# Ledger of designs, part 6: VHH binders against CTO1 family protein C17G9.12c

Target 1, 274 residues: CTO1 family protein C17G9.12c, of Schizosaccharomyces pombe (q9uue0)
Amino acid sequence: MLYIVDFDETITTYDTIHLLAEAVNKPEEWSVISDKYWQEYLAWREALPHSTTLTSYLPLLGGSRYLEEASIKRIEKSQYFSGLSEGALDNIVQLITLRAGFVEFINALVPDLRVSKTIFHVLSVNWSARVIEQTLLHHTDLTADLLCVHANDFDFDTSTNTTNGRILARNASSLLMNSTDKVREFRRIVQTDAVSSPLNVVYIGDSPTDFGCLQISPISILMRSNQKYYDILSRFEDVQLVDISEFPVQKAVPGKKIIYTCSDWCAIQKAFLA

## First folded at step 18 (VHH)

Design s6 (from r6 with W101S Y102S K105S)
Fold by ESMFold2, look of step 18:
Structure s6 (fold): chain B 274 residues (1-274), chain A 118 residues (1-118)
Amino acid sequence: as target 1 above (274 residues)
Amino acid sequence: EVQLVESGGGLVQPGGSLRLSCAASGFTVDSNYMSWVRQAPGKGLEWIGRIYTKGRTSYNPSLQSLVTISRDNSKNTLYLQMNSLRAEDTATYYCARDQVSSTGSDYWGQGTTVTVSS
């Protein structure tokens, strides 16, 4: 199985971006940056038209690029993330809580990962691939050679071994900011790994940045981190939500994309591993 | 399951004061950034202010003299104190668990309506 998995609120219990920002310990500067993002998000969200299909909804989600880019530009212009040590980033790992069943699930996969019977990728719009990597290495039996993280990352000044204030793409062709960007990188991962080894591809995510990948993946799983996303998807005419306990559905439903749902990783383990 | 329930809205005279409440369940208000947002009839969403995890607040500059955000962590409840109310403060007021990037997801209550008129 080729796993491509979101991080925030899929592997983790909660969103982790504010932990990155708070590690800088400049709360007044952070409020200026993040309040502006929220105001721009509010304007964008209010302007979204209703959609009756996931297919028509996805281009609307892509319309958020300008506000996501503006936020990153504000961060870089202020050099807000400049000067973080590797140790400061690693300390954030201690604050991150993983969703129930993830550690057990991934540790059960490790033997198959070592012999390439399964492959595991993280695909995320998060700002620190390092924190993602260190979280997984710290909490699980994964080793660095078994894991590939596709996300944004803080750039480092090699002479000081601290962050230089830039955010760059790690294992991705450009910054990952929205659903469209995740689809781009999902396809790149599949083209590399599935061509050489015909594993079934499964995408697991929880929120609108995952909706594009949920539409196109052969096996799609929505982690129910937020009931409103279940509700939104359930109303789309081209989507059918199915509890993961019914995996695999025996007959295709014409005109509808099957997206499996679960609340934790224990349910995924039951469906796929036990 | 996550739930946000606003209360305390109603009719108030110009110059009056009103305290809105937002009871949260399914998560803790002190582990999230929480906002108040309002929407006047026929207008767009207007951010009022935010309280951060460690208790710092920030406000829309246009409103900062009129409003105070606070929370009671033991009751898992967010508050909006509004003073010197004007007719233009007539709106539906929402509390929200907000976000700072596309990694997050916002949660909204159903809102409580405040009408300022004499």
Scores: ipSAE 0.825, ipTM 0.937, lowest interface PAE 0.8, mean pLDDT 91
Fold by OpenDDE, look of step 20:
Structure s6 (fold): chain B 274 residues (1-274), chain A 118 residues (1-118)
Amino acid sequence: as target 1 above (274 residues)
Amino acid sequence: EVQLVESGGGLVQPGGSLRLSCAASGFTVDSNYMSWVRQAPGKGLEWIGRIYTKGRTSYNPSLQSLVTISRDNSKNTLYLQMNSLRAEDTATYYCARDQVSSTGSDYWGQGTTVTVSS
């Protein structure tokens, strides 16, 4: 199987973006940037129409991209991350907590990956692909040849080993900012790595940024990090939520996408590696 | 499973104060940005303020002088103190787990209603 997995609150127990900001240690400047984004997000969220299907919901989610772009532009313009060392980023790794069972799952999977020469993919809107990569390499038996992190990353000056404050795409065609961008990259990954087995693709995510990939992936798993997102999906007429323990469902309901749900990676391991 | 449960709402006289609590579960409040927001009847959402992971707070400039956001990490609870209440402060108050980007997991509680009336 080909695994494409979200990072924040799918692999980790909480969102890790604040750890990046804290590495810079300019709380006043960061609060200005972060507060502005949040205020704009609230306004957008309030104006968002209701949807009865995942299909109709996804275009609406895509409408928030201008908020993400504006935020990134503010960050770059302010030079907030400028001067941050690579070492400072690496130190973040020890602050990240992984979900229960993830390490065991990966370590159980690695032998198969090596034999098949299949890459484990992480797909994230996070701003530090480096931190994601280092986290997985540090805590699991994954090696660099078996891992590909598709995310944003800071642009580093190789001469100083510090970031110039810009955020770039890493292992992606362009910046990853929302659900639509993830879908774009998901399709690219599948086209490249799943040519021989297009139906043997598993996407695992936890949030609305993952909803697009969950809709189109042959096998979709919602990590239940937030009950609210589960509730949103449960109300859609074109979605069928099923506990991962029932994998694989033998009879699909016509017109509905099956999305499996789980609370930890132990259940995923039982479903796919037992 | 992430949950936020607000409490402390009720009827308050003009000039009075509110003290709201937000009990969090499924995550630690000091590991996330947390905000208070409110919505008055027939009005839009209004951001009140935020507390950051390191304890720094930011407030809506229009409310800054009257608002204090704090937390008790041992109780995994967020608090909102607001003084000198007026009728226009009548609203449903929500606590929220914030995100810096569309990483996905913003969560609101069910809200607690505060009515300011003589």
Scores: ipSAE 0.131, ipTM 0.583, lowest interface PAE 2.0, mean pLDDT 92

## First folded at step 20 (VHH)

Design t1 (from s6 with S105K)
Fold by ESMFold2, fold request of step 22:
Structure t1 (fold): chain B 274 residues (1-274), chain A 118 residues (1-118)
Amino acid sequence: as target 1 above (274 residues)
Amino acid sequence: EVQLVESGGGLVQPGGSLRLSCAASGFTVDSNYMSWVRQAPGKGLEWIGRIYTKGRTSYNPSLQSLVTISRDNSKNTLYLQMNSLRAEDTATYYCARDQVSSTGKDYWGQGTTVTVSS
């Protein structure tokens, strides 16, 4: 199987982005940046039209690019993330909790990863591929050669070994900011690693940035922690939500995309690694 | 399962005060950024303010003299104290676990309605 997996609240129990910001320890500057994003997000969200299908909803999600770009520009202009050491970033790893069953799932997968029977990728709009990588290496039997992280990352000044205030793409053609960007990179990963068998691809995510990938992946899993997004998806006429315990569904409803649901990685392991 | 439940709304006379509560479950309020947002009838969403993980607060400048956000970590509960209420403060008030980029997810309660009327 080719696994392509979201990080925040799919692998981790909680969203981790605020931990990155708080490591800088400039709370007044952070308030200015992040309050502005939230207000712009509220205005954008309020303006979204009603949608009855996931297919029609996805282009609307792509419309968020302008506010995501504005946020990155504010961050870079203020130099907010300048001056972080690798040690400061690595200390964030100690604050991250993984979702139940993930460590067991990944450790069970490692033998197949070593012989290339299975491939594992992380695909995320997070700002630190380093923190993602170090989290996985710290908590699991993964080694760096078995893991590929596609995300944004803090750019480093190698002469000072500290961040230089810019956010750049890592293992991606451009910044990863929304659902459209994730679909772009999902397709690139699949083209590279699964040209002979795209039906073996599994995408696992939990939020609207994943919805594009959930629609197009042959096997799609929604990690449930947000009743709102379960409810939204369940109302779309072109989506069928099915508990992962019923995997694989023998007969799909015509015209509907099957998205499997689960609340932890134990259920995924039972369904896929039995 | 992440849940937010607002309470404490109701009918209040102009000039009065009211304290709204938001009970959280499935996460801890001091490990997340929490906002109060309101929506007056027929109007858009208006951000009231935010409390950060370490307890710092920030407010919509137009409301900052009228409102105070606080929390009680032992009860996992967020509060909105409102003073000198006016008819224009009539709205549905929402507690939200908010986000700072597309990497996050916003979680909302169902809201509690405050009516300021004689």
Scores: ipSAE 0.743, ipTM 0.923, lowest interface PAE 1.1, mean pLDDT 90
Fold by OpenDDE, fold request of step 22:
Structure t1 (fold): chain B 274 residues (1-274), chain A 118 residues (1-118)
Amino acid sequence: as target 1 above (274 residues)
Amino acid sequence: EVQLVESGGGLVQPGGSLRLSCAASGFTVDSNYMSWVRQAPGKGLEWIGRIYTKGRTSYNPSLQSLVTISRDNSKNTLYLQMNSLRAEDTATYYCARDQVSSTGKDYWGQGTTVTVSS
């Protein structure tokens, strides 16, 4: 089984990107950047058309890319994230809370990963792949050889050994900003790591940035971090939500993608590692 | 279940004051960026202001002198104090959990309507 998993509010209990900003500790400068993004997002959100299918919804979600690009450009131009040390980033790990059952799930999975020589993949639009990696390495039995984080990351100046204010793709062909980008990288991962078992791929996510991957993954799981996202998916004509306890469903409804739902990682462990 | 429930709206005279409340459940308000947004009849969304996780606030410059955003962590509630209300402040007011990037994780209440009229 190949696992590709989102990070923020899938593995963690809350979105962690703001912790990166707080590590810099320039709240006034950050507010300028963050407020601008939020205002632009509001305008985009208001203009977003309604959809009756996940298929038609996904391209619309992709339309937000210009917001993300603009935000990243502002961040880089301002040099807001310049001067952070590796230690400063690693220190963020202690501030991150993982969802219940995740550690137990991973620790139970690690022996199987070792035997099969399979990598656990994290796919995220987060700005610090390093923080993601260090979080998992710190809290679980995962080792670096069993983990690959596909996300954005802060670039470092080799002379100062601190961040230089730039955000780059890490283990990705380009920056990860939305659902479309995650789908791109999902396909790349599957092509590389699931050639022998293309049907044994599991994607786990929680938010609209995950919807594309949930649609195309052979096995898809929605972490119920927010009822809103469940409700959105439940209204789509081409989606069938099923509780993970019913895994595996033997017969799918024609024209509908089965997406399993769960509220914690214990349920996932029962479904796949029992 | 995540919920935001606005309250406190109603009819108010010009020059009056009003305090709106936003009760959150399923998440803590001090762990998220929270904003107030309004929409007047026939108009688009207008950002009012934001309160950050550390308690810092930001405001729309056009409204800064007229509004104050605060929260009570013990009640997991967000507030919007509005003073010197005008007819043009008539709108449906929403509280929202914000996002730092396009995670699609913003969440909105049902809104509460404020009508400023003589």
Scores: ipSAE 0.739, ipTM 0.906, lowest interface PAE 0.8, mean pLDDT 94
Fold by ESMFold2, fold request of step 22:
Structure t1 (fold): chain B 274 residues (1-274), chain A 118 residues (1-118)
Amino acid sequence: as target 1 above (274 residues)
Amino acid sequence: EVQLVESGGGLVQPGGSLRLSCAASGFTVDSNYMSWVRQAPGKGLEWIGRIYTKGRTSYNPSLQSLVTISRDNSKNTLYLQMNSLRAEDTATYYCARDQVSSTGKDYWGQGTTVTVSS
């Protein structure tokens, strides 16, 4: 099985981006950057029209690109993330907690990963692929050869071995900022890993950046980190939400995309690894 | 489940003061960035200010002299103190757990209405 999995609030208990920013310890500069993002987000959010289908909603989510790009440009122009060592980034890992059942799920999966019966990818709009990698390696039996992270990452100055203030794509064709970007990279992963020995593909995510991948993946799982996005998806005419305990669905509603739901990784393990 | 409940709205005279409260549950206010946002009748959303995890605050410059954001971590409650209120401050006031990138999820209360009139 080919697993493609979101990181923040899918693998982790909480969003981790603010941990990256706070580790820099430049609070005046950070407030200028992040307050502007929030104000732009408020304006964008208010302007979203009503949608009755996931299919019509997804292009609207893609409309967020300008505010996500503006935020990255402000970060780079200010050089906010310049000067972080690899050790400083690795120390952030100690602050990250993982969602219940994930460690057990991944460790149960490792034997299949070693023989290529299963493949595991992380696909994220996060700003540090390194922190994602180190978090997984620190908490699980994964080794670097069994894991591929597709996310943004901090670029490094090789002469100082510290970050140079730029944010670049890692294992992705361009920056990952919204749902449209995740779909682009989802398709690239599937084309690469499933072409010669197609595995059934599972996408697991929790929020609007995942909605495009949830629509197109053969098996789609919404991690219910909160009720808000369950409620949003449940109202779409072209979506059917089904508790993962009923996997695989016996009675599909014609014309609707099945998205399975669960609250933790224990339920996923029971459904797929029992 | 994450919930935010605003209270303390009502009628206030021009020049008066009012303190709004936002009771949070399902998360801790000191582990998240929290905002106050308002919406005047027929107008768009206007950001008032934010309190950061370590307690630093930042404000919309046009409102900075009017407002103060604080929190009581033991009650898991966010506050908005408003002074020298004007008719243009009539609005529904929301508290929000906000975000700094698309990795985040924003959560909102239902709002509390403030009317500045005599």
Scores: ipSAE 0.771, ipTM 0.924, lowest interface PAE 1.1, mean pLDDT 90
Fold by OpenDDE, look of step 21:
Structure t1 (fold): chain B 274 residues (1-274), chain A 118 residues (1-118)
Amino acid sequence: as target 1 above (274 residues)
Amino acid sequence: EVQLVESGGGLVQPGGSLRLSCAASGFTVDSNYMSWVRQAPGKGLEWIGRIYTKGRTSYNPSLQSLVTISRDNSKNTLYLQMNSLRAEDTATYYCARDQVSSTGKDYWGQGTTVTVSS
């Protein structure tokens, strides 16, 4: 199996992006940037049409990219993260908690990854691929040779170990800002790592930025971090939600994408590693 | 399960005050950005203000002098105090878990309605 997994609230118990901002410790400057984004988001969200299918919903989600791009530009122009050290960023790792069962799942999976020489992929719109990588390396038996984090990252100078405050793509063709970008990178990963077994690809996510990948992945799992996202998917006519305990479903309903749902990583372990 | 439940709405006379509560479950309010937002009948959403994880607050400049947002971590509850109410403050008031990026991770309560009328 090839695993491509979201990070925030899929692997972690909460969204971790705010921890990046707090590492800089300029709350007044951050509030200006963050409040602007939030207000723009509210306007976008309010104007978002309702959809009856996942297929029709995804392009609408993709329309949020301009918000994300604007926010990143504000961050870079303000030089908010400029001067932040790698050490300060690494200290964020200790503040991050992982979902129940994830460590057990990964540790059970690692021997198989080593034998098959398969990489565990994380795909995220997060701004610190480094924090994601360090979090997984610190808490699990994963080693750097078995992990590839596809996310955004700060541009660090290796000589000074500080960032110039710019946000770049890491292990991605371009910045990851929304569901459309994640789909782009998902396809790239699959083309590279799943050539021999295209049907053994598993995507695991929890939120709308994952919906595109959930639609196209051969095996899709929604982590039930929030009932809201479950409810959204449940209303789509082209989606069939099935509890992971029923994996694998033998007969698919024509025209519907099966998305398995789970509440913890133990269930995923039972389904794939038992 | 994540849940936000607003309360405290009702009828208020002009010049009066509102005190709304937002009880959160499934997550902690002090680990998230939390906002109050309102929607008047036939109008769009209006951002009232925000409280950050470290306790800092930000407010809509048009409402800043009249609004106070606070929280009780022990009760996992968010509060909105608004004074000197006018008829135009009539709206449904929502508490929301905010987001830093467009992940769809915002979460809203069902809202509580405040009517300002003599």
Scores: ipSAE 0.819, ipTM 0.936, lowest interface PAE 0.7, mean pLDDT 95

